# VHH binders against q9p7j3, part 2

Target 1, 174 residues: q9p7j3
Amino acid sequence: MILPLFPETQVHVFVYENVSNCAAIHEQLISQNPIYDYAFLDAATILYKKQVYSAIIRALEDRRDEQMKTKTIHSEVILSLSPKTEISSAFRQFSMTKKSKNIVVVKIDSKLTEEEEFERLDKLVEGNRVEFSDEELQKLIDFKVLKKNYKLDPSTLENPLASILSSIALRGYS

## First folded at step 1 (VHH)

Design e29
Fold by OpenDDE, look of step 5:
Structure e29 (fold): chain B 174 residues (1-174), chain A 118 residues (1-118)
Amino acid sequence: as target 1 above (174 residues)
Amino acid sequence: QVQLQESGGGLVQPGSSLRLSCAASGFTFSNYWMHWVRQAPGKGPEWVSSIYTSGGSTNYATSVKGRFSISRDNPSKTLYLQMNSLRPEDSAVYYCARDFYLPSEDVRGQGTQVTVSS
């Protein structure tokens, strides 16, 4: 996938359900294994494609503007999902954990086609690939976690997407 | 250098309409999603609306949805906010913002005052 704003940057997003080896993946991430150079997100925290795209775009903008707060573009994506400025908080909120069952995986700066990247990633993730769509994401979401992460209330729940995007865009403002 | 200049505010009666404009310069306008935020006295900044760079996707705060409309003209580097059916609670200073979540890129204009009063 090519983002119009960043035509030279190829992005791929994958969704896996019923992942059995999140703990193993997590260990590799902690060890900073370069083979696992992805953003691994807990699908329980993701409701919309636009949520992911917004985070990706923000991360890419941060990189473009030399304002990244994290070490890697993928970690910046995780940070970009959060309404909080603290990196640790963002990771706790949105990053895949060893207890995760469903995940969203983001690859930025891919040199491979989507299919090739999938083949590569599929060797790392033991789960079932599902479509990256709002419909599929809605099946995986934990609304309790979502509401907590973005402090959604009855007024903002009328338009969750707007609230989420607002939170992403207005990080640091309350 | 990045510059944003808001205009179009004023004193109006409830039910009236205003159209705000934001002139942008110093950056590639078309490469950034843009935002309107407002701040009323004694309140913190409130997000109003956002518009993406491509596709024309827009988002609105619940409080203004159905009444406000955000748009942009990339060739002229101008952001707009059409405000219809204005209410007293819409009274605030309205700011045009770009990536104001970034410390060094926390850019918004001086704002334009909107006062809705009978």
Scores: ipSAE 0.000, ipTM 0.205, lowest interface PAE 13.2, mean pLDDT 90

Design e31
Fold by OpenDDE, look of step 5:
Structure e31 (fold): chain B 174 residues (1-174), chain A 119 residues (1-119)
Amino acid sequence: as target 1 above (174 residues)
Amino acid sequence: QVQLQESGGGLVQPGSSLRLSCAASGFTFSNYWMHWVRQAPGKGPEWVSSIYTSGGSTNYATSVKGRFSISRDNPSKTLYLQMNSLRPEDSAVYYCAKEWSLYGDTDHRGQGTQVTVSS
């Protein structure tokens, strides 16, 4: 996928459910294995496609403007999901953990087609690929976690997307 | 204490319709996402539909979109699921749930109501 504002950057997003080897993946990420050069998100924290896209765009903008706060573009995506500026908080809030069962995987700067990237990633993730859609994300979301991460209240829960996008966009501007 | 009680299930033929109800008590009902989930024998729980009780925003699983409709009546604290064009694969125990989560148990759900679609 090519983003209109970043035509030079190819992005792929994949969703996996019932992943059995999140602990193993997590160990590889800790070891900074280059083969695992993705953003691995806990699907329990993601409700909308636009949430993910907004974080990707924010990260790409940060990179473009040489304002990245993290070491890699993928870690910047994770940070960009958070309304908080603290990197550790963002990772605790949104990154895949050893206990995760469902994940969203983001690849930035891919040189492969979506299918080729999937074949590569499928060797790393032991789970079932599902469609990257709001419908599928809805099945995997933890509303308690969502409400906590974005401090949603009765006035924002009716349309949480607006609140989420605002939090992503305005991080660091309060 | 929070209580949820589902009803309206039964044995029906393919293509038929059912209307499930969930009577809620023990909480305000408003300002909550309420959910229908189902579980078939040998399978894990599957999300079906959600509605925000105050504003009425809704979401549906792809498998039921266009066939099922979720609604609520806030004064009576009742959640509904209208199921049309039922299929055998819709057979399951249907639960009303408060704050759906795949990572843990929902805060609360009822005993469920059995829906069986068979010719």
Scores: ipSAE 0.025, ipTM 0.410, lowest interface PAE 3.8, mean pLDDT 91

Design e42
Fold by OpenDDE, second read of step 2:
Structure e42 (fold): chain B 174 residues (1-174), chain A 118 residues (1-118)
Amino acid sequence: as target 1 above (174 residues)
Amino acid sequence: QVQLQESGGGLVQPGSSLRLSCAASGFTFDEYTMHWVRQAPGKGPEWVSSISRSGGTINYATSVKGRFSISRDNPSKTLYLQMNSLRPEDSAVYYCAARLYGSKTDYRGQGTQVTVSS
């Protein structure tokens, strides 16, 4: 997928449910295995495609403007999901953990087709791939976690997407 | 019409082996990644294994790794699951699932019952 605002950057997003090896993946990430050069998100924290795209765009903008706060573009995506500026907080909020069951995987700067990238990633993830769609994401979301992460209240819950996108966009400005 | 038909299930003793088959029809089999999923009573679906279109990429759930073996025969449009060293906790209805890359939905069969009991 090519983002309109970043035509030179190819992005792929995959969703997996019932992943059995998140702990193993997590260990590889800690070890900084280059084969695992993705953003691994906990699907329990993701409600909308636009949420993910917004974070990706924010990360790419940060990179473009040489304002990344994290070491890698993928870690910046994770940070960009958070309304908070603290990296550790963002990772705790949105990053895949050893206990995660469902995940969203983001690849930035892919040189492969979506199918090729999937075949590569499929070697790493032991789970069921599902469509990257609002419908599928809604099946995986933990609303308690979502409400906590974005401090959603009864008023903002009427339009969660707007609130989430605002939180992402205004991170550091609230 | 799309059809996936699982077979090969049954009642077996612990330590025994079973071979499940899934006969596919009504779609282009070799364009789909194939999966085995199982569901035990009172539990949610559990992913068991997957195999890529060409068979070049295979994955297993940790719970079955080393005991189960997935394979496919594209010319005959058949998916297989060799289950060795079966355990009581392997008891479940086993479903064959086909997913086209980028598709919103997958095809699934009616399942075959596997019961492991002494």
Scores: ipSAE 0.000, ipTM 0.224, lowest interface PAE 12.1, mean pLDDT 91

Design f29
Fold by OpenDDE, look of step 5:
Structure f29 (fold): chain B 174 residues (1-174), chain A 125 residues (1-125)
Amino acid sequence: as target 1 above (174 residues)
Amino acid sequence: QVQLVESGGGLVQPGGSLRLSCVASGFTFSYPSDYAIGWFRQAPGKEREGLSSITSSRGDSTSYSDSVKGRFTISRDNAKNTVYLQMNSLKPEDTAVYYCAAGWELSYPRDFDYWGQGTQVTVSS
C-alpha cells in the first residue's frame, strides 16, 4: 500500500500466527542477512493497525528529516513504536524474540506487490498468515505487555489507542 | 534489569598500566543494528569524553579516540559478558572517572542506553 503522506514509499504489513521458526529468523536478523530486510515485531505488543502505521509514519518522517536514530528504516519503525528513546528498550519492548509465536512483519520501500512480497516473505516465515486487522491483532495481544510498554493505567485504558498514538508521536518530548 | 559495573580503577604512577573491566548483566544485543560497548571518561571540570568502543555483532570492530590511540586497547570476553580497557603508558591527564556504556552504534554519549557507575582512575607520582 501507499501512504498518503509518503506516496513514493510502498509499505506492506503482514501478520503471522503460530510461527515455529522465530528463533531461526532471529539468528538471521542478528547476522544481518539482507534477505531478512523487514521489521519483525512481536504481535503480543501490537494492538492496533494504527499503532503500526503511526510508527511507520514516524520512522518515515525521521528519515525524511534526516533524524533517524537507528541504522535502517525498519529498525526505526521498531524504535518508533516505543515511548522510550532508548533503542535497546524499544527493541526489547517490541521486536520479535526467539520465543515469539506471533509476529507482525513490516516492509518499507517495497518494489513488489503485496502478493509478491508475501510469497517472498512466506519462504522465510513458517507460520500462518492472518489478516492485518484490529480484530486479529486483538487475538494475539498480551495486554500485560501492552500496559507495561505504554504505561497504561485505568484512566488511559478507556482509550488505549489515543494513549499509544500520543506516546509514539511525543516520544522524546515528555 | 540491565546493569553495567566497572572495576579495576585505582591509583597508578605515570607510565603505569591499568586494566578496567565492564561487566554487563541483563543486557542482550538485539537485531538488526550493531550494539557496542564503549569507554568514556570525565575529568573534573571537563566534558565527558569518548575513548573507545567495541561492537558485538560485527566481528568486534574497535575504535579509539586520538587521545588514547596506541596506548589503550579495548577487548571483549563474550563468555564473561565483559569488556576490558587495557590502559598503558598512563599520564596524569588520564586522571578521571571512567565509565562503561552500552548502546547502538556508539559514537556519542547521547547514543548510549546504559551506563555504569564509573570507576576512578588517578595517575599521579
Scores: ipSAE 0.023, ipTM 0.401, lowest interface PAE 4.3, mean pLDDT 90

Design f39
Fold by OpenDDE, second read of step 2:
Structure f39 (fold): chain B 174 residues (1-174), chain A 127 residues (1-127)
Amino acid sequence: as target 1 above (174 residues)
Amino acid sequence: QVQLVESGGGLVQPGGSLRLSCVASGFTFSYPSDYAIGWFRQAPGKEREGLSSITSSRGDSTSYSDSVKGRFTISRDNAKNTVYLQMNSLKPEDTAVYYCAAGFTYDLPSERHYDYWGQGTQVTVSS
């Protein structure tokens, strides 16, 4: 997938459910294994495709403007999901954990087709791939976690997407 | 911080042999991680071409291009985190800069499947 404002950057997003080896993946991430050069997100924290895209765009903008706060573009995606500026908080809020069961995986700067990237990633993730869609994401979301992460209240829950996107876009400006 | 460093290049006469080494840092050649190490070369005025690859999956599978099959042999030493390319029966047309690359396990000719590259080592075959 190519984003309109970043035509030179190819992005792929994958969703896995019933993942059995999140703990193993997490260990590889801690060890900074370059083979695991992805953003691994807990699907329980993701409600919309646009939420993920917004975070990706924010991360790419930060990189473009040489304003990245984290070491890698993928870690910047995780940070970009959060309304908070603290990196540790963002990772606690949105990153895959050892206990995660469903995950969203983001690849930035891919040189491969979506199918090729999937074949590569499929060797790392032991789970079932599902469609990257709002319909599938809403089946995996934990609304309690979502409400907590974005401080959603009854008024903002009428249009949670707007609130989420605003939080992502305005991080550090409130 | 992944780095690949090639060595072993030089000048050799036709029919001679060379052994190239590729030392990897920043990751290890160990299970359960799947990886591929590939050798490529680029001659002046020509496109870069894949020569050989070795993978950690499927029982350490190896592959060779038709141009080097039977003459070149790829191997690895996990303890040294090094991949070798033994080149025998060298020909003038083998003259090129030789590159080591690392990535996921993919087909040999697809350089786009490799994420990390060395700086290259010059191999010159001449009488």
Scores: ipSAE 0.021, ipTM 0.419, lowest interface PAE 5.1, mean pLDDT 90

## First folded at step 4 (VHH)

Design m28
Fold by ESMFold2, look of step 5:
Structure m28 (fold): chain B 174 residues (1-174), chain A 124 residues (1-124)
Amino acid sequence: as target 1 above (174 residues)
Amino acid sequence: QVQLVESGGGLVQAGGSLRLSCAASGRTFSSYAMAWFRRAPGKEREFVAAISWRGGSTFYTDSVKGRFTISRDHAKNTVSLQMNSLRPEDTAVYYCAAEPGYSLFDTASEYDYWGQGTRVTVSA
């Protein structure tokens, strides 16, 4: 996939459910194994495709503007999901953990087709790929986690998307 | 939640200029990406330009690039479209649109709020 604002940047997003090896993946991320150069997100924190795309776009804009706060574009995506500026808080809240069961995986700057990238990723993740869609994401979300991460009030639950996207856009500004 | 009102349309000769303005009222305008779309008579609505909530990211359709400039004024809650070197094919109703968050998409279905439009006519 190519985002109109970043036409030279190929992006792929995958969703896996029932992942049995998050602990092993986590160890590889800590060791900075280049084969695992993806953003691994806990699907319990992701309700909408637009949530992920907005974080990707913000990360890419911050890279273009030399405003990145983390060392990689993939870690910047994780930070960009957060309404808070603290890197460790963002990773704690949104990154896949050893205990995660469902994940969203983002690859930015891919030189591969979606199928080729999937073939690589599928060797790393022991789980079942599902469609990256709002329908599938809503099956995997934890609404308690979502409400906490974005401080959603009962008045915003009718349209949580707008509140979530505004939080991503406003990080560090209000 | 957000109301958008366009102004600044009118009749202009080819090669001329117009400046459109979009005034926003309602909740949380400062966190919205803003865009201009246009609809020529008998055609579908098409993307013209978009600007991020910070004003640092802009995107234009190819046919207007270099001629049109989108900008925003947070103090006035307005977005403007400066249209220079106008051509007859720029004749359309121009619509202001808003999408919450950081999403900059050129697809009309992604925008939640729309104005009623302002007519621009460019005579040969």
Scores: ipSAE 0.075, ipTM 0.527, lowest interface PAE 6.9, mean pLDDT 86
Fold by OpenDDE, look of step 8:
Order: structure tokens, then sequence, then C-alpha cells
Structure m28 (fold): chain B 174 residues (1-174), chain A 124 residues (1-124)
């Protein structure tokens, strides 16, 4: 996928359900294995495609403007999902854990086609690929976690997307 | 929901300039990417320009590059389109659109909110 604002940057997003080896993946991430150069998100925390895209674009803008708060573009994506400025909080809130079952995987600066990237990633993730869509994401979401992460209340739950995106956008500005 | 109201349209001679403005309702203006679209007589609606929520990123359709500038004022909850070196082919009804979040697209279906439009006529 090519984003209009970043025509020279290729981005791919994949969704996996029933992943059996999240613990193993997590260990590789801790060890900073370059083969695992992706943003691994817990799908329980993601409700909309636009939530993910917003985080990606924010991270890319931060990189462009030399204002990244984290060391890598993928970690910046994770941070960008959070309404909090603390990196550790963002990772606790949104990153894949060893207990995760469903994940969203983001690749920035891919030199491969979507299919080629999928083949590579498929060797790392033991699970079932599903469509990256709001419909599929809604099946995987944990609303308790979502409400906690974005401090949603009954009034904001009427339009959770708007509230979530506002929280993302306003991070560090409110 | 967000309401958008365009203004600034009118009649102008070729080579002239015009500044369009779009006022957005609500308190969440900063969480929206904003765009301008236009519909010429007998043609379909087409993308003109878009600006990110922070205003640091913009992109334009090729035909208006170097002539049009999109900007936004967060304090006033407005987005503007400065149109210079206008041409007869720029004649159209111009629409303001809003998209939640950072996800900027040049496709109309990705925008959730639309204004009523303002007419721009460029005479030869």
Amino acid sequence: as target 1 above (174 residues)
Amino acid sequence: QVQLVESGGGLVQAGGSLRLSCAASGRTFSSYAMAWFRRAPGKEREFVAAISWRGGSTFYTDSVKGRFTISRDHAKNTVSLQMNSLRPEDTAVYYCAAEPGYSLFDTASEYDYWGQGTRVTVSA
C-alpha cells in the first residue's frame, strides 16, 4: 500500500487470529532480532483500520520532521496509537504480549509486494491470516481493554472512532 | 457529527485569484484531516487538495500544483484554499470535506463529512 502523503513509502498491514507462537515472537522482539522488524500489535486493542492508519501516518510524519520519540519507525507506530506520551505505557497498552492470541502486524518501508511480505511474515507467525477490515477487527476487539486504553465513557462510546482518533491526534498537545 | 460550511466562491477572470474558506463545527477539528473537492459542469466530483490534522502534510491533484495552496487554522476551526492563476477549467462547485484521523486519501468515499459547496466561475 502507498499512502498519498508518503508516495515513496510502502506500507503493509496484516491481521492474524489464533496465533499459537506469540510468546516465541515476543522473545525475538526482546532480543531485537532484525528478522522481526515489524510493529506487532495486540488485536484486542484495535477496533478500526483508520486507527492503525492514523498511527502509521503520525509515525511517518514524526520521522519526516525528525521528531520521533522512539528508536524505530515501528516502535513509533505503537507509540502513536496511545493517548499517553510515555513509551512504556504505549507498549503495555497496544503491543503484542506473550499472552496475545490475535495480532495486527505493520510493516513500514517494505521493499516487497504485499504477497511477498506475507510469505516472509507467514514463516514467523503461526496463525490464520484474516482480512484487514473493520468487520474482522471488530470480532477480535476486547472492549474492556479498548475502553481502558482510551478512557471511553458512555457518551464517547456512541462514536468510539471519533474519540479514539481524537485521543491519538491530541497526544502531547493537550 | 461535523458540519462544514464553505464560503468565498464567486466570479473571477482568468489569471485572477480567489480564497475559499470552510468553517467546521465542533470541538474535534484537530482530529480531522481536511480536503477540497470540486465538481465541474458535466463532470464527476474530483479531488483537489488535502491537509493533515496538524497541517504539516499536504497533497494536491496535478492540475493545481503550484497554483493552489491548502491551509488550516486550528484556532478558528477553518480550512482554506488559496487559488492563484485561475483558469476557465477551474470552474466548478468546490466542496469542503473532513476525514477522521490521519488517514488522508484522495478518494471521496473516505470522507465522512461534506459541505454544501461554493461556486467558482472563471471567465476567459
Scores: ipSAE 0.434, ipTM 0.744, lowest interface PAE 1.9, mean pLDDT 92

## First folded at step 7 (VHH)

Design p40
Fold by OpenDDE, look of step 9:
Structure p40 (fold): chain B 174 residues (1-174), chain A 120 residues (1-120)
Amino acid sequence: as target 1 above (174 residues)
Amino acid sequence: QVQLQESGGGLVQPGGSLRLSCAASGFTFDDHAMSWVRQAPGKGLEVVSDISWSGGRTTYADSVKGRFTISRDNAKNTLYLQMNSLKPEDTAVYYCATHSKYGFPDRDLRGPGTQVTVSS
């Protein structure tokens, strides 16, 4: 996928359910294995495609402006999902954990087609790929976690997307 | 292995200043954003300040804004926290913490901490 505002940047997003090797993936991430240079998100925290894209755009904007807090674009995507400025909070809120079962995986600056990237990633993730869609994401979401992460209240529950996108866009502005 | 060692803590009167340092080793320092966190008696761990991998971007807890300054020297693998206008409520063990390069939660990567006590 090509984002309109970033035509030179190819982005791929994949969703996996019933992932059995999140702990193993964790070990590789801790070891900083470059093969695992993706943003691994807990699917329980993602409700909309636009949520993910908004975070990606924010991260890319930060990179463009040389304002990234984190070293990698993928970690910046994770940070960008959060309404909080604290890095630790953002990672805790949205990153895959060793106990995660369903994950969203983001690749930025891919040189491969979606299919090629999938083949590559499929060797790393032991789970079932599902469509990256709002319909599939809503099956995996934990609304309790979502509400907590974005401090959603009854006034924002009617349109949680707007609230989420605002939180992402206006992070650090209050 | 990742090693972090804080120093510079001590006893100071209200309104005083301290400068904390954190020596980092066992990882590529400039690949990682860094944080200062603190834990006061009977309270949970609180993030005091974050600094970007390059040092160009910083954030602070509201409670310390305008008083504390986080900085880093990537050539020396050292993180700093200048604390001015200290208050009794700043009393805590202060920890230097590093974050995963790829964004995986890893809050346990911190040093043994340094005690800061603000008291008359």
Scores: ipSAE 0.792, ipTM 0.895, lowest interface PAE 0.5, mean pLDDT 94
Fold by ESMFold2, look of step 8:
Structure p40 (fold): chain B 174 residues (1-174), chain A 120 residues (1-120)
Amino acid sequence: as target 1 above (174 residues)
Amino acid sequence: QVQLQESGGGLVQPGGSLRLSCAASGFTFDDHAMSWVRQAPGKGLEVVSDISWSGGRTTYADSVKGRFTISRDNAKNTLYLQMNSLKPEDTAVYYCATHSKYGFPDRDLRGPGTQVTVSS
């Protein structure tokens, strides 16, 4: 399990299924509306809670070390999910698109309680909130996409989680 | 209205050098990571190098490490690529590209490109 390594940094993670307004959210992101400053991930690419927490930790480590490639911590989380350092590949592979149906939403540096942040986010996302859990994520994943994004070799590996977490931790070194 | 304009391409002999420039306007340049992307004849797009919004972090494709240097001047809204020890395999159209501040993928924002030809 991933434990909090940054106790002064408040993080919230939400999962929505059957989102009807990803196109509208996307327009707000294009317009750089700061109200939408979250990491919006396509849930089809996320199988484990630890996958998300590992990317958050990697992004926070890069911020601490002044090594962030992208301007916002939220876009850095998206980059950190990728086993490669190429920005365009990471965004294409993991970010919500206009056609996404289920999303994982991350807020870092929240000044709000989880309840308050949910209240704000729920005004922005038209969908059904579900628990952030491995059980719910497993219902939303696209395994073909997951295997492609992380180049998984099931015949060699007994546990895809370990391979995925290694890819995130070793980004640029594997 | 995002505008990216590359310049500095041309014909060069193997082992030579070129410096590419990309002038940017229509967006807040300092908010965006930038890339050089190239397309060789008959090939798809290859990311040559990325640079952070501040210029403090860079990455390179293995094929150009040690030969190419990406940089930016945020005061002049300009991205650069210094290309040394050029090889015929570096022949391509080179594009300047900007990346989303908020991390969405669906916008391929790049300039018209500049031709680099390395002739033996």
Scores: ipSAE 0.486, ipTM 0.800, lowest interface PAE 2.3, mean pLDDT 88

Design p60
Fold by OpenDDE, look of step 9:
Structure p60 (fold): chain B 174 residues (1-174), chain A 120 residues (1-120)
Amino acid sequence: as target 1 above (174 residues)
Amino acid sequence: QVQLQESGGGLVQPGGSLRLSCAASGFTFDDYAMSWVRQAPGKGLEVVSDISWSGGRTTYADSVKGRFTISRDNAKNTLYLQMNSLKPEDTAVYYCARHSKYGFPDRDLRGPGTQVTVSS
């Protein structure tokens, strides 16, 4: 995928359900294995495609402006999902954990086609790939977690997307 | 091995200042965003301030904005926290914390901490 505002940057997003090896993936991330250079998100925290895209765009903007808080673009994507500015909070809110079962995987700056990237990633993730769509994401979401992460209340639940996007866009502004 | 060591804490009167330092070793310092966190008696850990890997971006808790300044010297592998206009509520153990490079929450490292006490 090519984003209109970032034509030079290829982005791929994949969704996996019933992942059996999240703990192993997590260990590889801790070990800084370069072949795991992705943003691994807990799917329980993601409700919309636009939520992911908004975070990606925010991260890319930060990179463009040389304002990334984290060292890697993928970490910055994770950070960008959060309405909080604290890195630790953002990571706890949205990153894949050892106990995760469903994940969203983001690749920035891919040099491969989507299919090629999938083949590569499929060797790392032991789970079932599903479509990156709002419909599929909705099946995987934990609404309790979502409400907590974005402080959604009955008034904002009428249009959670708007609230989520505004939280992402306005992070750090008060 | 990865090590963080805080220093510069102590007893200070309200309105006073302290400068904390954190010496980092055993890892590539400029690969990681860093934070100061604190734990007051009977309270949980609170993030005081974050600084980007390059030092170009900083964030602060509302309670310390305008009073505290986080900085880093990547050449010296050192993190700093300048604390001005200290208040009794700033009393806590202050920790230097390293964030995960690749966005996983379970491996934030921190040092043993340094005690900051603000009291008249």
Scores: ipSAE 0.625, ipTM 0.834, lowest interface PAE 0.8, mean pLDDT 93
Fold by ESMFold2, look of step 9:
Structure p60 (fold): chain B 174 residues (1-174), chain A 120 residues (1-120)
Amino acid sequence: as target 1 above (174 residues)
Amino acid sequence: QVQLQESGGGLVQPGGSLRLSCAASGFTFDDYAMSWVRQAPGKGLEVVSDISWSGGRTTYADSVKGRFTISRDNAKNTLYLQMNSLKPEDTAVYYCARHSKYGFPDRDLRGPGTQVTVSS
């Protein structure tokens, strides 16, 4: 996809369930292997498409303004999901870990169609691709993790979108 | 109404060939990228191959590269999959799928499928 404010930037988002090789992927990310240059998110932390889009937009704004705090645009997406400003906390809370089971994968600055990017990513991820949709994300979320990450009240957990998006936009105030 | 209908499946020996067809109706076929996806017994859906709206770009799963060829005839609203050098692990129900506006196979816009069985 192309975001209106970033017309030169192609973005793809993929969702995988039942991923069996997160530990291997995690080792490649730690070693900074360039073929793994994606943002790998734990799907247990992602409830809405807009949550991901808002983080992508914030990361791209920080890049445009030369205000990135992390080494890559993909790591900046991970930071941008967090209501906190601390880099290590953001990665601990939102990044895929070796124990993750379901993941959301973001590619920014893609030179490929979605289908071409999927073909490359599918060689790296041993899991089942599902649609990037609110319906599929709701099946993969861990609401206890979501509540903790965004400090949500139990009474708002059924439809917490506005609280989550506000937390991303205001980072560190919630 | 959107309609996709697969055909051409059957029982074939290892090393044999089949050609699958998918007839499309109810939408402007040449506005959409298309896929073949398959589901082996007890498994999830696997994208086998994709083709762009014009036919100018194709992709393949590693497991089928060099053996399968996707093509389309936009004048006949038909998608094809030529399957050569078939292996027992190619046994599956094969579905024709239209891509969504987001550029991935739409899980709700596929045909009823055609069975391919590779066995002696």
Scores: ipSAE 0.000, ipTM 0.093, lowest interface PAE 18.9, mean pLDDT 83

